VH-VL binders against f9vpa4r286to426. Designs and how they scored, part 49

Target 1, 141 residues: f9vpa4r286to426
Amino acid sequence: VIEEIKNAERVIVIGAGTSYHAGLYFSIELNRLGINSLPVIASEYYNVRSKKGDLVFAISQSGETIDVLQGIRMMRNSGAKIISLTNVIESAIARESDYKIYMRAGPEIGVAATKTFTTQLASILFILSVLKKENLKKMEK
Below, E stands for the ipSAE of ESMFold2; O stands for the ipSAE of OpenDDE; V2 stands for 0.75 times the mean of E and O plus 0.25 times the DockQ between their complexes.

## First folded at step 23 (VH-VL; framework fv_zimberelimab)

Design v7 (at its last read DockQ between E and O 0.13; V2 from the best seeds 0.00; counts 0 for: pae E 3.7 > 2, placed apart)
Fold by OpenDDE, last read:
Structure v7 (fold): chain C 141 residues (1-141), chain A 123 residues (1-123), chain B 110 residues (1-110)
Amino acid sequence: as target 1 above (141 residues)
Amino acid sequence: QLQLQESGPGLVKPSETLTLTCTVSGGSISSGSYYWVWIRQPPGKGLEWIGSIYYSGSTYYNPSLKSRVTVSVDTSKNQFSLKLNSVAATDTALYYCARGYQYDEYRPWFDYWGQGTLVTVSS
Amino acid sequence: QSALTQPASVSGSPGQSITISCTGTSSDVGGSNYVSWYQQHPGKAPELMIYEVSNRPSGVSDRFSGSKSGNTASLTISGLQAEDEADYYCSSYTSSNTWVFGGGTKLTVL
């Protein structure tokens, strides 16, 4: 996962609602690291022109979010690789991903999806920490 | 407190286009946490979902009405609208606008409703 | 998209418990936990009473409860009161990413 992110020409972070906001944060942090990243509202997936070399980072608690699923399918058809972050194991989005990351947060029953957002951020922060560590090593050489 | 209010003509002639607007107050329509819905209820009958729209413009329509329905959103006015073409007597109904939840995904329940506006189709 | 099936009417005496059923298919009620219930008094807009099968919004009486088994969801009203007399509608998400309502049930308090 880390190598894919590092080697991608562009990282497209896609999500709906709360997941989009998590993705927005992720995208901002990636750009701060010098990784070209584009946050995408899932409902506007059709406005994105993806290509080979792009990496799609899909965020969905249920793994069944229709706009996200449609988005990754479209982007995959253009040659993009797919990494998913979902809570539900073997969900539609997860099954259609090259790399699967699971939140392991248990069922989301909150109206405002607070558990979802928190676990998404935790996962994102972990990924970012690893990326930062790798960048530091590169600078030391 | 969030409030929704429907507005538009109460009378429409057959074959014409019905246009309604829902004005949202007490909250922003430009929120990623919600989506907006039109629902109608013919007199003495049940509820029927017409269409839904996200602030980004993404729409979902009832298949039975899809060919005649257009839902739009104006974030600058904090409004969303319904257009129903080629109306007939069967389109006579109380029309509601409502708010749905869009957190991680679309949630199929509506917590805030307008008071509804009656639209009668008559020659 | 056909409406979900509800009984046309139910009745009960004050203090009793009544149940309203909502029957769909594996593509809607049976396909997810996204079942909601609405109460509608005459001349008023519907009010959300239950969401996600069994959850109550803030302000809704605990006399209202929801459940689901298979393709049938149920709304139970305990300790029936005169004010409960209204129309009740169930709703569900569908596998086609649409929303469907039940035909409605008129509850009469005797």
Scores: ipSAE 0.283, ipTM 0.784, lowest interface PAE 1.9, mean pLDDT 92
Fold by ESMFold2, look of step 23:
Structure v7 (fold): chain C 141 residues (1-141), chain A 123 residues (1-123), chain B 110 residues (1-110)
Amino acid sequence: as target 1 above (141 residues)
Amino acid sequence: QLQLQESGPGLVKPSETLTLTCTVSGGSISSGSYYWVWIRQPPGKGLEWIGSIYYSGSTYYNPSLKSRVTVSVDTSKNQFSLKLNSVAATDTALYYCARGYQYDEYRPWFDYWGQGTLVTVSS
Amino acid sequence: QSALTQPASVSGSPGQSITISCTGTSSDVGGSNYVSWYQQHPGKAPELMIYEVSNRPSGVSDRFSGSKSGNTASLTISGLQAEDEADYYCSSYTSSNTWVFGGGTKLTVL
């Protein structure tokens, strides 16, 4: 997943509600790392033209958020690859993505929406920490 | 106005399969806005969520019933259905169909309910 | 996917206020703002009274209010009226697209 993010021409981050806010933070930090990123409110998915080389990072706790599902379907048909961050392994969004990241709440099974946002953010922070370590290696050259 | 109506047998023998149908009127079951659920209430007891079906065709079930339950949709009849296999006396209950909103995952409550249909499991 | 605990019955006189509790765990009520309350009169289907802990659908009297503290949600009915006599159920979303209900509380208006 890290290599796909580093090699993408653009990372489109799509989510609804609190998932959009987590995605907005992710997109801002990606841009600070030099990775081109666009945050998208899921209900506005049709305003985004995607192409081959784009990577879509879809955030949905349930994996059934209809605007996110419709958005990733459209963008995949335009040639983009899809990474999903969900909490439900057999959900539609997870099944229709090329790469799947599942949120885990440790011993607290049945994570609520508030704890779901925290788990989303934790997953995002971990991805960012790996990307930041790669940047430090490049700077040492 | 949207209405949900359960239909099916009032009496089912033990070990048989219970099949119930919910007919939706005043709205489309194939709308992307809503997911559809089954809930039951044993006599004199509380409510129990059985299972749900989403626009995508994804189904989710109460873990205690998952091995015996199937929920499906027939868009041509504007209906969704419940099949519960291998019924026993403990499956005697009032069965409801209901609707939830799917456009985001932060509306997980049921805003429209059918009137319920009583199913008795007895020899 | 745990059952929620409610008192079996509560009672009050007309004009009084009563509170019905709904106790779960950190995996449902304690970890979620997706607690809802349903009113059910005999022979009738349940009706949504409160959603998202404290929100009231249009047409529901402002005598009904909801709150949550820790693992316990509460429904408060002020100014009790005879028509409030019914069964009341709480429900919580438990993530993974599953739900649990409370056992129900019979409210008697004396």
Scores: ipSAE 0.470, ipTM 0.775, lowest interface PAE 2.5, mean pLDDT 85
ESMFold2 (binder alone), look of step 23: mean pLDDT 89; pTM 0.908
OpenDDE, look of step 23: ipSAE 0.059; ipTM 0.708
ESMFold2, fold request of step 24: ipSAE 0.330, 0.241, 0.333; ipTM 0.745, 0.715, 0.731
ESMFold2 (binder alone), fold request of step 24: mean pLDDT 89, 89, 89; pTM 0.907, 0.904, 0.899
OpenDDE, fold request of step 24: ipSAE 0.040, 0.033, 0.275; ipTM 0.671, 0.687, 0.781
ESMFold2, last read: ipSAE 0.329, 0.285, 0.342; ipTM 0.744, 0.721, 0.748
ESMFold2 (binder alone), last read: mean pLDDT 89, 89, 89; pTM 0.903, 0.906, 0.906
OpenDDE, last read: ipSAE 0.274, 0.098; ipTM 0.787, 0.729

Design v8 (at its last read DockQ between E and O 0.54; V2 from the best seeds 0.00; counts 0 for: pae E 2.5 > 2)
Fold by OpenDDE, fold request of step 24:
Structure v8 (fold): chain C 141 residues (1-141), chain A 123 residues (1-123), chain B 110 residues (1-110)
Amino acid sequence: as target 1 above (141 residues)
Amino acid sequence: QLQLQESGPGLVKPSETLTLTCTVSGGSISSGSYYWVWIRQPPGKGLEWIGSIYWSGSTYYNPSLKSRVTVSVDTSKNQFSLKLNSVAATDTALYYCARGYQYDQYRPWFDYWGQGTLVTVSS
Amino acid sequence: QSALTQPASVSGSPGQSITISCTGTSSDVGGSNYVSWYQQHPGKAPELMIYEVSNRPSGVSDRFSGSKSGNTASLTISGLQAEDEADYYCSSYTSSSTWVFGGGTKLTVL
């Protein structure tokens, strides 16, 4: 997963609702690290023109979000690789991803998501921490 | 106006397979915002969730019934079906189909229900 | 999982307020706000009356209200009317990503 992110020409982070907000944060932090990243609200996936060399990072609590799934299918057809972060094991989005990350948050408490959002951020922060360490090593060489 | 209607045999013999179909009208079963469920109610008892199927084709089953249950969708007919294998007397119940909503987050309540169909398991 | 616990029956006179309780565990009613209530008249399909503990769908009378404390959810019907006579079921989404239901309560309007 880390190597894919590092080697990508562009990282497209896609999500809906609360997941989109988590993705937005992730995208911002990637750009701060010098990794070209584009946040995409899932309902507007059709406005994105992806190509080979792109990496799609899909975030979905249910793993069954229609706009996210349609988005990754479109982007995959253009040659992009897919990494997913989902809460449900073997969901549709997870099954159609090259790499699968599970947040393992258990069921959400309400429609206004809080539990899954915090677990999404935790996963994202972990990935970012690893990327930062890799960058530091590169600078020391 | 959305309507759900259950159909199938009212009588099934023990060890046979129960097959029920839910016909959806007034809306598309392929809509990505919904999931479809089967629920049953044994006589004199509460309701029991059997399984769910999403627009994507993903299925989720009650662990107590998982080994015997299959839920499927026929988009061409705007229907979804329930198959329950190796039925016993304990499977006698009123069977309902219903609709739920999902978009990244679950809305785990059912806003539309069928009228239900009684299935009796008897030799 | 075991069914949620409801009283078998409740009764009230027209104009009165009645409350139906629904008791579960920390894995269902106490573990989330995904508590729903359904009304079922004889020979008819269940109808959603309350979702997420206290929200009413469009078209549902404001005489119906819901609340939750700990592992117990409650449905209150104010200004009781003859048409309210029906069976009422509570439901909860569980920590195991399943649904559990109550045994139902028969409401009689005297």
Scores: ipSAE 0.807, ipTM 0.922, lowest interface PAE 0.6, mean pLDDT 94
Fold by ESMFold2, last read:
Structure v8 (fold): chain C 141 residues (1-141), chain A 123 residues (1-123), chain B 110 residues (1-110)
Amino acid sequence: as target 1 above (141 residues)
Amino acid sequence: QLQLQESGPGLVKPSETLTLTCTVSGGSISSGSYYWVWIRQPPGKGLEWIGSIYWSGSTYYNPSLKSRVTVSVDTSKNQFSLKLNSVAATDTALYYCARGYQYDQYRPWFDYWGQGTLVTVSS
Amino acid sequence: QSALTQPASVSGSPGQSITISCTGTSSDVGGSNYVSWYQQHPGKAPELMIYEVSNRPSGVSDRFSGSKSGNTASLTISGLQAEDEADYYCSSYTSSSTWVFGGGTKLTVL
C-alpha cells in the first residue's frame, strides 16, 4: 500500500462526515510530504475527474456509505486504483477496492462509535509514519 | 408515509424452508442510505435480530442463524425477503421487518417497523 | 430468555411518573450509547421513542425521557396518560456488531 501511495500521480481522499475530516488531515500531511493529494467530500464526488495513475483512498467505518461507494465506482471505472480503510470485512466498499486496510476493532470499553475518528486517525498516522521514514531514505540519496 | 407489511405462511412444517416477504410502500427500498432488517420474537421471549441488507446488496446476519438465513431484495416489486432453512419448533415466532438509516456514522436503531406476522412451526 | 432484562409489567396512575428498567452487560448497555426504546400498542407496529439513550425522534412527547447508569438503561414517562398503556422494548447494539433486545414491559395505566 505504501508503494502505491508513493507512486500515484495524485491521491484522492474521499469520505463523509467525520471520515472526511480524517481524510482532510491525511491529504494535508501527504502534500507536506510532496505527495499530490486532493481531499473530497463524498457527496461531491461527481465534481472530481479521475484518471489512470490516480489512487483513491476511501474512508468509511461501516464500508456502506453510499456516496463513498458511488464515488469509488465512478473513479475506478475511470482508471483509478482504490484503497479502502474500513472496519467491516466483506462490506461493499472493501469488496470493491483493490487494497484493503481494516481498522481492527478490539474490545470496546465505552462508546464504540464515538471513537471512530480516533481509530481512523491512528490508521492514518501509521501510514504517515512509514511514508516519512521512506521520504528520509529517499533524501539520503 | 412509509409502511412496511410482512406476508407469508402462518404455518410451516419442520425441516422445510420459511419464506417471508416485506412489502414497502410510501418509499423505495433502493433509495439512498437505508438498510432493511428482519427481527423476530419467539413466544414469551425477547426480540432477536435475524439479518440486514443494504442498498449495496451487502448482507449481515446474526451469527447464530447465519448458516440457515438468506435476506434478499426484489427492487421491481419494492420488497425484501427472508429465507430460513431447515426450520424447527424453536423458529416459531412473530416476525417483523424494519428499516434503519446508515450514512457516515453507526445508527443502529429502526425508525419503521411492520406489524409482524406470526409463523408457527408444527407438524 | 431475552438478552436484556426488563420487568414484565409496571403500573401507574394518571399524572404520575413511572420508570421502566433495562439491564444488560458491559458488552451492550454498559458498553455504548446505542440504547433505544420502542413502544407498541396492541395490533400496531412498534414505534421508536428514544434513541442513543436519551434522544427523542421528532413527534415524540417530552414526557418520555431516557437515561442510563452502568449496565442499566431507564425509560421514564412523566404525566402518565391512558394512551401510554402499551408494551415497551429496549434495544442495544453490542460490541460484537449485533442487536440485543429486552423481553418487553407491559405498562398498565390504572
Scores: ipSAE 0.467, ipTM 0.758, lowest interface PAE 2.5, mean pLDDT 86
ESMFold2, look of step 23: ipSAE 0.424; ipTM 0.748
ESMFold2 (binder alone), look of step 23: mean pLDDT 88; pTM 0.899
OpenDDE, look of step 23: ipSAE 0.007; ipTM 0.610
ESMFold2, fold request of step 24: ipSAE 0.435, 0.360, 0.364; ipTM 0.752, 0.735, 0.743
ESMFold2 (binder alone), fold request of step 24: mean pLDDT 88, 88, 88; pTM 0.898, 0.901, 0.900
OpenDDE, fold request of step 24: ipSAE 0.730, 0.022; ipTM 0.902, 0.628
ESMFold2, last read: ipSAE 0.237, 0.323; ipTM 0.721, 0.733
ESMFold2 (binder alone), last read: mean pLDDT 88, 88, 88; pTM 0.904, 0.902, 0.896
OpenDDE, last read: ipSAE 0.229, 0.753, 0.792; ipTM 0.770, 0.909, 0.917

